VH-VL binders against AP-3 complex subunit mu (apm3). Designs and how they scored, part 40

Target 1, 249 residues: AP-3 complex subunit mu (apm3), of Schizosaccharomyces pombe (o94669r175to423)
Amino acid sequence: TNEFFIHVLERVSAVYQPNGKLAFGTVKSDMECKCQISGMPLLLLSLRPGTKLGNVRFHQSVNLKRWKQHPDQIEFIPPDGKFTLASFQTDFATQKSLPVVVEAKNKLDGRFEVRIRNTGKKSVENLKILITIPQALKSVTVTEGNYIFRASKYTHMEEGILEWSVKKLAWTSPALVLTGFLAPLKKDANSTEESSSYSKLEHLDLQYKLQGSTLHNFKVESLKMLNHPDKKSYKGVKHTIIAQNVSFR
Short names: E, the ipSAE of ESMFold2; O, the ipSAE of ESMFold2 at other seeds; V2, 0.75 times the mean of E and O plus 0.25 times the DockQ between their complexes.

## First folded at step 21 (VH-VL; framework fv_rovalpituzumab)

Design y4 (from x5 with heavy chain S107E, light chain S31R N93D; at its last look DockQ between E and O 0.66; V2 from the best seeds 0.00; counts 0 for: pae E 7.3 > 2)
Fold by ESMFold2, look of step 21:
Structure y4 (fold): chain C 249 residues (1-249), chain A 126 residues (1-126), chain B 107 residues (1-107)
Amino acid sequence: as target 1 above (249 residues)
Amino acid sequence: QVQLVQSGAEVKKPGASVKVSCKASGYTFTSYAMNWVRQAPGQGLEWMGWINTNTGNPTYADDFKGRVTMTTDTSTSTAYMELRSLRSDDTAVYYCARDLGEYFYGEGSYPEFDYWGQGTLVTVSS
Amino acid sequence: EIVMTQSPATLSVSPGERATLSCKASQSVSRDVVWYQQKPGQAPRLLIYDASTRATGIPARFSGSGSGTEFTLTISSLQSEDFAVYYCQQYNDWPYTFGQGTKLEIK
């Protein structure tokens, strides 16, 4: 007991343009806490001096008057156990880049390839790649993991989402590769002759998680008990990145 | 149709620099990666690196890092490779080569080189 | 880096016969292998990509096979224009490395 845990969950949503530029993105961060301090502690959480959270929502126990006067300090009386102390949102354009890098190409003969690399120093977990398939899918091969094709409607349109799942992408791994083949379209509705025409892939999404932080210049500096200033509680701070919707188009 | 035309042969002394150009035509320049490969006389092929023609971001082979710069000029559909601090073992034919795949996103290349420049002989001798 | 080793260094074969060229990777490269043909004074020519897919305009007598660490290029019924140097290249992991080449010459 006598411990206070802070888990910063950083949920990233982003859209990238074909030229590689970020079109828009957000990081929604939740400071999830677990209080194992007995009694009724009055706590002061100090962030790096000068920190401003901006668009923040606090747990109802937070002294808002104090926060307005000292925006890098959060004073509160925590409930026992788990609770969310603060939620805030930042523009992803001002944060650290994500470590999962994607390259995707349309080739000749209806072939396409998606290559995924981990450029960070932590293993990526629960990796899911969602590829929008615009026509009938003939075949798929992957170097690792599993895939499922989910048609968007019954078979009459043949389009859908190809889900590629990889449990773990180690930072030392070579690129993972998915290769797919689209079936050729028929020439027209009045012909049984197949054409060599293929729609191009234009859209994919990633989901994954890893230990680490995207936040720039955010740090928990200290935690003090104001009503017992000579006592020390142990604190732990952990960051997890959840890339929940990272789109490429 | 697709054509890659390189600059002419060059003779250099050790310690000099060379900049080879590769002008592309017959396709959308920014949709395909450009690679550079060299071949010493009587030797095999050596990949030097590539440039993402859409973003302008290069990737260099370790043996050339620090001495090579790859750039593009999208207004003229031209790729450039500059090799500095030349040594005698840099004597080679230098090729630009287009990747087969039309990319819709990414920093990488799949080096399936379907079109090559004619090659540029660079001779380094004292 | 991944070493690509070609064998034999030189292969002497009569026109009309079959040639089989070998390429071995020092570690698995999946199917990420391409084959090039190069004649003297010319740029390389793409023959095979993705280990077995024939490039546009390449005659059917050229075929590729293999996966993992071992790959072959087979030329059935050799023509006079097929005598050249052949290179394999892997693109599974950077740097993208070539084999040293196999010279195919007339016996």
Scores: ipSAE 0.025, ipTM 0.549, lowest interface PAE 7.3, mean pLDDT 84
Fold by ESMFold2 at other seeds, look of step 21:
Structure y4 (fold): chain C 249 residues (1-249), chain A 126 residues (1-126), chain B 107 residues (1-107)
Amino acid sequence: as target 1 above (249 residues)
Amino acid sequence: QVQLVQSGAEVKKPGASVKVSCKASGYTFTSYAMNWVRQAPGQGLEWMGWINTNTGNPTYADDFKGRVTMTTDTSTSTAYMELRSLRSDDTAVYYCARDLGEYFYGEGSYPEFDYWGQGTLVTVSS
Amino acid sequence: EIVMTQSPATLSVSPGERATLSCKASQSVSRDVVWYQQKPGQAPRLLIYDASTRATGIPARFSGSGSGTEFTLTISSLQSEDFAVYYCQQYNDWPYTFGQGTKLEIK
């Protein structure tokens, strides 16, 4: 079979401020390839003109001289089967935002609510929302998905992590909602206060997968076989964004 | 004690503008969204929009888009709503109202208003 | 936009009786409904949020129920101070719309 497959994986770690502004972020990207071309082909992979690969590490087969002169072109002789052609890392600092938008509020009497929505054009998969719970948790309701509460074993306040899992958040879905409430926290057994106290939620983390999009506007333009220009080969290109650690502080 | 104190009643001519103030006290002003709701005499309630008090970014209902400006002054914990090109059917009591949810992430407002201003009557007459 | 329809427009009941107020949405709003009480010359008062959760200081005789398109506010034993106008509002989808109100009058 005369085929070459490229899977561009972009792994995101980001921290957002409460107002939704990015505090910092990084993207670690890999070009994972699978070569099913026989005959020791000399390949030229051309990227969108002007593409720059920051802090790049190439597979040993890459012609570094050509890349330095033409940074949007990668010439190599692929090994058989699966290999990583390139690994690179850049800061996550673009105008295009990640598509999962979160609205999270503390309400009256220890109630809280987390709403999530997809503002993008593609479905979000394997969504996991990790909510830091500062005291005993009484109950939780979700409009979709599953949840589990993992209490901390070392704190007398019974804090923990509430994990909300959603298999798919479609582009057209209405907002998904988690509603919960905390058990009251008494400040002192002999307190002069007339009401119970509730700590407020402050932390939330996201994990998810987004197929068919790229953060760097990355595009493979062509793949050519230089040593056999009369041969035609099929290329398959797939893009995946993996949000590994998207934190809200 | 949470309080929202609004500016006094106003009488305006058609085509004029009005700016209503809402001074907040007893809580952290920038942690809760501020909403504006009006009520024409003998009529129901009409949501006009809200402002993110931390960023100053407003969101307006379509009926008011282009005629309304919502702002804040965080140094005085005061929200403002200005309505321009007044018509006689803008005669109403205008309320500010606090969203009961304290942000721990996001920019949205949900209309669950636990504290309201006393209301400001704006009368538009020739 | 989502239309919230309240019924009846006016409800006349005696103190001590049960009152049931209805609010219907033109499409599903999940549990994203609030109820307000308004007396003449006063700002609205939050009664119920999240469809069924009583706000702080609201007597237990007030209860909310419903999900999807149909919502109910029930006052189980009317007091003289409960005669007012009641509004529902949805916040599931923008714009956030009020019902037209139900006036609860003493019979």
Scores: ipSAE 0.230, ipTM 0.633, lowest interface PAE 4.8, mean pLDDT 84
ESMFold2 (binder alone), look of step 21: mean pLDDT 89; pTM 0.897

Design y5 (from x4 with heavy chain N52Y Q111P; at its last look DockQ between E and O 0.75; V2 from the best seeds 0.00; counts 0 for: pae E 6.3 > 2)
Fold by ESMFold2, look of step 21:
Structure y5 (fold): chain C 249 residues (1-249), chain A 126 residues (1-126), chain B 107 residues (1-107)
Amino acid sequence: as target 1 above (249 residues)
Amino acid sequence: QVQLVQSGAEVKKPGASVKVSCKASGYTFTSYAMNWVRQAPGQGLEWMGWIYTNTGNPTYADDFKGRVTMTTDTSTSTAYMELRSLRSDDTAVYYCARDLGEYFYGSGSYPEFDYWGQGTLVTVSS
Amino acid sequence: EIVMTQSPATLSVSPGERATLSCKASQSVSRDVVWYQQKPGQAPRLLIYDASTRATGIPARFSGSGSGTEFTLTISSLQSEDFAVYYCQQYNDWPYTFGQGTKLEIK
C-alpha cells in the first residue's frame, strides 16, 4: 500500500596490527530498497545536502544526468519489489571506532585463548570469529555460542579454520572466551610418535552485524513521487553496519 | 632458566623521574609481552601497563597515562619503565613481569604473569 | 568495576594439613581468575590461572576451582614454604582487580 523501504548497509573490511593500529580499511555501502508503490512511480530520493557518493554504481533505472547535476538527488522509476538502488564506498579511516575488542594469546602446552568484548552501546549480532589453526586441534571450550573446526583439507588452504559463532553479544556482557588446545606436532615425518612442540597462532578474523548505527552522517532527507506530487509515499529507513572481515595479523 | 633482573633501589624527590630497567634472560625476549606492576607498602598489586617487546608498542593503565613511558631494547633484552612527575604516593616496589601468553594481536594485557623481576624500591621523599 | 573479596583475612593451619582459601567476585567473571602467592620481601608468584590451571613449576598440592562468582584455592598437605599471602585477581573486565589477600600462617 504505497510503501518504500530503504536499508542502508555499510560493509566494513579492516586489517589491524597487533598493537591495534589500523593498517587498512574500506567501507562498501549498499542502498537496498523494497518498492511496494502501485503504478509506475517516478521517485526523487533526496539525501542530506552536499552528500557525495564515492565510486557509485546505480541501478539501471536511475537518471544519471539528473544525478550529475544534483549529486544529492536520485531520480528513478523503481522496479516492483526488492532491488539495489546504489552501491558506493568510502575510506574507513574517517569512520567511528568499531565496538568489538579482541585479545588473543598463545599459552603453555599448545593452549590458546581468545577473548571478545563489546565496548559499544548496542548489541552485536551474528558474531563469527575465524581462527587460523596451523596444526591438529585437540579440544575447544567456549563460554557461549557454537564452534566448527574446518581442517586444512576442507579450507583449500595450508591451515585449518576454527569458526566460533555467537548469535548476540550484548554491550553489557562480560567478555566471551574461547579456550583451545592444539594437538602436538609430529616429531618426524616417518615417526608415529607425536612431539611436544606447538606452532603459535598468528591470525584471526571477525565478522558481525550492528543494527541502528551508521559510520557516516548519511541521511535520507525525503522521498517524493514526481508524477503524483499530492500522493504520500511512506518511507522506512534503517541502517546496518556489517563488519565483513576485521582481520588481526 | 627464565630470569628478570631489575635495576637497584632509587631515592627521589617529588617532581623528579625514575627509570627502572628489567633485563631478561633464559627465553626469547621478543616472544612475550612485558608488564609493569607496583606495590605500595602494605598494599596490593597495581598494574601500570604492558609493552609488546617485538614491536615496542606499549599500553598504559589510565592512572599512569601521561607520566609513564615503557620502552624496550631488543639488542640487550631489556625493558624500561620511566615514571615522571613523582609524588610521595608513588613510593612503591616496581616489578617487571613476563606475560604468560604470547599475544599475536590485541591492545590489552591480563594478569597471568609467570615470571617476575626481584622488584625495585622507589622511595619519593623530600 | 568488579570487587574481589577474599576470605578469611587470616588462616592459621598446621604443616601437613589442608588449607582452603576463598575468593568471591561481585559479578560473574566466568573462569577468569588467577591466584598469586607472595612471600615477605619477594615478588608474587603465579600459582593458578584460568581458575584451575596450575602454572609451570607449581606443585600438585596447589589446586584451584570455581567459576562465575565463587573461587577456591586449595593447598593439600601444607609445607613450611607455603606460609605466605595469597591474592586472587580477576581479568574478565577492565579494570582488572585484586582481592585484598589471605594470609596463611602457622597455627
Scores: ipSAE 0.057, ipTM 0.527, lowest interface PAE 6.3, mean pLDDT 83
Fold by ESMFold2 at other seeds, look of step 21:
Structure y5 (fold): chain C 249 residues (1-249), chain A 126 residues (1-126), chain B 107 residues (1-107)
Amino acid sequence: as target 1 above (249 residues)
Amino acid sequence: QVQLVQSGAEVKKPGASVKVSCKASGYTFTSYAMNWVRQAPGQGLEWMGWIYTNTGNPTYADDFKGRVTMTTDTSTSTAYMELRSLRSDDTAVYYCARDLGEYFYGSGSYPEFDYWGQGTLVTVSS
Amino acid sequence: EIVMTQSPATLSVSPGERATLSCKASQSVSRDVVWYQQKPGQAPRLLIYDASTRATGIPARFSGSGSGTEFTLTISSLQSEDFAVYYCQQYNDWPYTFGQGTKLEIK
């Protein structure tokens, strides 16, 4: 009893240019909490000094006057159970890079290859690679994981999507590799004659989860109960990065 | 027809620099990474580094960092490799080599070299 | 770095016979191996990539096999133009290293 749990989620959306430069990125973050403290506790959550929460929206219980005076401190009376304490957004900082690196090539005769590496210090979980496919696939081989191909007739789009799923990519692992072969284009819709013509792949997206890491140097420093200052506050803090919309062009 | 044509042989003294050119034709220059590989007389092959031709961003093997510079000129479809502070053990044939695949995203090369330049002999002698 | 060790250093074989060239990696490189052929005074020629896929224009007598740490290049029914030096290279992890070469010469 008298426990408070905080799960900081950083949801990343980013678009990278071919040179590896970030063209656009944002981090949408949520502080998801679970309160198991009885009564009506008045809590003070202190963040790393100098922390700034961009475009923040707080739970209705937050003392906004206190926060405006001390932007790294959040004073509130939590509801029982699960709630969202804060939601905020920042531009994706170029100083810290995402740990998953992609190397992708179109080869001869409709062959293509996608290599993915973990350059970080922690395992990547629930890795999903979405490859935009402009024509029918002949075959796919992966070094690890599973794949599903959704042809264009199922995507609401002109192109199909090849989805490659990997449960875990350890930071010490060799590159994961997907090799695919496009089927040749037909010369017309009902011809049995195949061409040697192939479209080029141009688009790839990533999704994945990182536990125990932050893109910003975000840290919960302390949690105090102000209306009972001699009591120790109990806290559990978890950090998760969710890369949900990472595009490569 | 893909072709890589390198500049002619050079003789240099220790301490000098050399700049080798590699002119590409028959393909879209900015769609394939360019690599440099050398071979000392009677010896095997040694990879020196690569350059993304669309950005001009090079990556150098550790043994060459600090004295090699790789550049491109996309208007002439030409890659360059300059090696400075030459030593006698830099005597070698220097090759440019193209990656087999047309990249559509990447921060590196994974080399399957399908076309090579004819080689440029650089001799470093006192 | 990953060391690629080729054996034998020199292989003497008669025309019409079979040659088997070995390449061993110090760590697993999956299937990330290429083979090159080089004749004196010439640039290397790509023979095999992805361990077993023949490059464009390479005759069927050349075949590659292997995965992990052990790889072979096999030349069935040797022809006179096949006597050259053969190199393997791995591209599994940085730096992308070459083997030291196997010289295939006429017995």
Scores: ipSAE 0.232, ipTM 0.626, lowest interface PAE 4.4, mean pLDDT 84
ESMFold2 (binder alone), look of step 21: mean pLDDT 89; pTM 0.887

Design y6 (from x5 with heavy chain S107V, light chain S31R N92Y N93D; at its last look DockQ between E and O 0.70; V2 from the best seeds 0.00; counts 0 for: pae E 4.0 > 2)
Fold by ESMFold2, look of step 21:
Structure y6 (fold): chain C 249 residues (1-249), chain A 126 residues (1-126), chain B 107 residues (1-107)
Amino acid sequence: as target 1 above (249 residues)
Amino acid sequence: QVQLVQSGAEVKKPGASVKVSCKASGYTFTSYAMNWVRQAPGQGLEWMGWINTNTGNPTYADDFKGRVTMTTDTSTSTAYMELRSLRSDDTAVYYCARDLGEYFYGVGSYPEFDYWGQGTLVTVSS
Amino acid sequence: EIVMTQSPATLSVSPGERATLSCKASQSVSRDVVWYQQKPGQAPRLLIYDASTRATGIPARFSGSGSGTEFTLTISSLQSEDFAVYYCQQYYDWPYTFGQGTKLEIK
């Protein structure tokens, strides 16, 4: 009883050039809360001094006059249970690199290979690699994790998305490898004759979760109950970075 | 047609340096790793390192660290290997070799060499 | 570093017969092995990659097999053009090392 939980989620979408440089990135952030404080508490959430929230949308209970005068303070009366206190956009810091590095290549005769590595200091969770497959897929081997191929049902070429899922990519792990093999193209749709031609893979996407890290200098400093100053409550604060759609061109 | 054309043979004295060039044609230079391999007369092959042709970042085998510099010029599709402080046991044929695989993201370090230059003989004698 | 040991150093075989060349790694290298052929005065030629996959244009008489620590190159019906030096290489872990070579000679 008498606890308030805050989960700060930073959702990242990014596009990287072949040389590994960031072409574009956005960060959308949410403060997701769970109130287990009895009564009708008037809470004051203080952020790191000088914090500014870009394009912010607040829960209806937030005192907007207070926030206008003190942009690093959020005063509100929370509903019971789960709610979103704020949704905002933070600037993507060019100095912070995402930790998953990918090397992906086309080999000979329809073979391809994707290697992934964690260059950070924390484990990456729930890694998903989405590989655009331009023709029929013959076989796949992975060093770790599972895969699913989701074919497009509207083409005779059996194009689709190969989804490789890895539960955990530790920073101390060797590179994880997916090796795949395309089937040769058929001469035409009504023929059993196969050709030796193979399309090249050109695109992949990543999704993953990184716990306990933030992209920006964002911190919850304190939580106070203004209308019951003699009562104390436990606050729990958790930070998660979600790489939602990281594209490699 | 894929071609790797290397600079001509060189004769050097101990303590000198040599810079070997490797001009690539017939493929996208920045999509394939470039490697350097040498072979002393009558002996086997020795991998010296590789360069990421997209970023220009090299990786050197330990035996050559401190003495080798690998570079690229993407505008001319040319790779270079410079070996300094030459010794008589550096007498060898030096090859550039392309990694098997057209990268569509990153340029990696897992070499399987499908095309080789013709080789450059470097002779080091006093 | 991983040592690749080839045997025999020299193999004398008659044309039309089978040659079997061995390559042993000092520790497991999975299937990360390549075979090259080299004729005198020429650059090496890619023969087999991924332990068993023939490179484009390599005749079917060449086959590779193995995984872990033991790898073989087999030439099933030797032609006069096949007499050369053969090298294996691992790319499992840095540094990427070659075997010392096997010279295939006409008996």
Scores: ipSAE 0.393, ipTM 0.717, lowest interface PAE 2.6, mean pLDDT 85
Fold by ESMFold2 at other seeds, look of step 23:
Structure y6 (fold): chain C 249 residues (1-249), chain A 126 residues (1-126), chain B 107 residues (1-107)
Amino acid sequence: as target 1 above (249 residues)
Amino acid sequence: QVQLVQSGAEVKKPGASVKVSCKASGYTFTSYAMNWVRQAPGQGLEWMGWINTNTGNPTYADDFKGRVTMTTDTSTSTAYMELRSLRSDDTAVYYCARDLGEYFYGVGSYPEFDYWGQGTLVTVSS
Amino acid sequence: EIVMTQSPATLSVSPGERATLSCKASQSVSRDVVWYQQKPGQAPRLLIYDASTRATGIPARFSGSGSGTEFTLTISSLQSEDFAVYYCQQYYDWPYTFGQGTKLEIK
């Protein structure tokens, strides 16, 4: 078949402040490959001119001398089947914005609301929103998806976690909405009276998968077989962003 | 105790500008969106736009784009709305209003306005 | 933009009776509707948010209902202080538009 497949995976870890400013973020990326080219081909993978792979670790077959001279070119002899060609990481602050936008607020009398939108042009899959809940819940309503509340005794933390799961967040407007009501706080552990006061929510985490997009504006320009330059081969390139540790504090 | 106190009434001629202030107290200014709404005499309410009080990024209603500027001064917890190229039909009471609820992420404006300023009458006459 | 149409423009009702005020959106706005009360010379007061949730300090005689395109504000057993102008507003999509108001006056 003489084909070479490249799957670029970008794994995001980020912490955002309440005002939406990025406090901390990293992107750990892998070029995962599958070689279906017969023999022992000497391949040259050319990236978009000017591409720089920060803190890169290459597969043992990569010609590091050539890469140092031409950082947008990767020369290697692939093993058969699946392997990781390169692993690298970059500062998230220099990448494109993540497509899932969140607006979350505390309302009156223990009511809170989380609104999510997809600002990209691709569907977001397996979206999970984790909301830290400091007291009992009275009720929850979602416009789409499912939820599970795990009280503090089941989280091994001092606070419970409300998990909102959405299988697919389509490229559409309007936003999806979760609305919840906290139960009133008790005055103390020995009181039979609950107060009318409510703790403010402060923390939210996101997880999701986005196919067909890249944070680095990364592009594979060409794949050539150097030891058989007239022989045609095909490349397939697939991009996935995995947001797995995106926190809103 | 939440309070929004606006600047005093203004009398302007057509073509002039007006800048209305709205000083907030009793809450975390940067955790709530600030909105501007006007009401012509004997008329209903018209939403003019809002400003993200932390970033200073405004969003304007189409009818006011190009002649309105909304700003904030976080050190004094004060929002400002400036309307330029005034016309006689800009005569109205101008209100600042905050969005209900304290954001814990992504300040937006979803106009459930729980506190309003007292209003500032702007009169535009020849 | 989404047009919010209130009806009637003026509603005359006797104290102690029930008033029903209507607000219709030109397209679905889900439950993203608020109601305000405004008395002469005063800023508006938030009554109902999320279509049906009573704001803090609002008497139980005020209730809101509806979703999609049709919304109502109901005031049971009217009090003398309830005679005012009432506005609805949508926040489903920008720009966030108000209705033109319903004046509730003594019959």
Scores: ipSAE 0.269, ipTM 0.639, lowest interface PAE 3.9, mean pLDDT 84
ESMFold2 (binder alone), look of step 21: mean pLDDT 89; pTM 0.888
ESMFold2 at other seeds, look of step 21: ipSAE 0.198; ipTM 0.607
ESMFold2, look of step 23: ipSAE 0.253; ipTM 0.623
ESMFold2 (binder alone), look of step 23: mean pLDDT 89; pTM 0.900

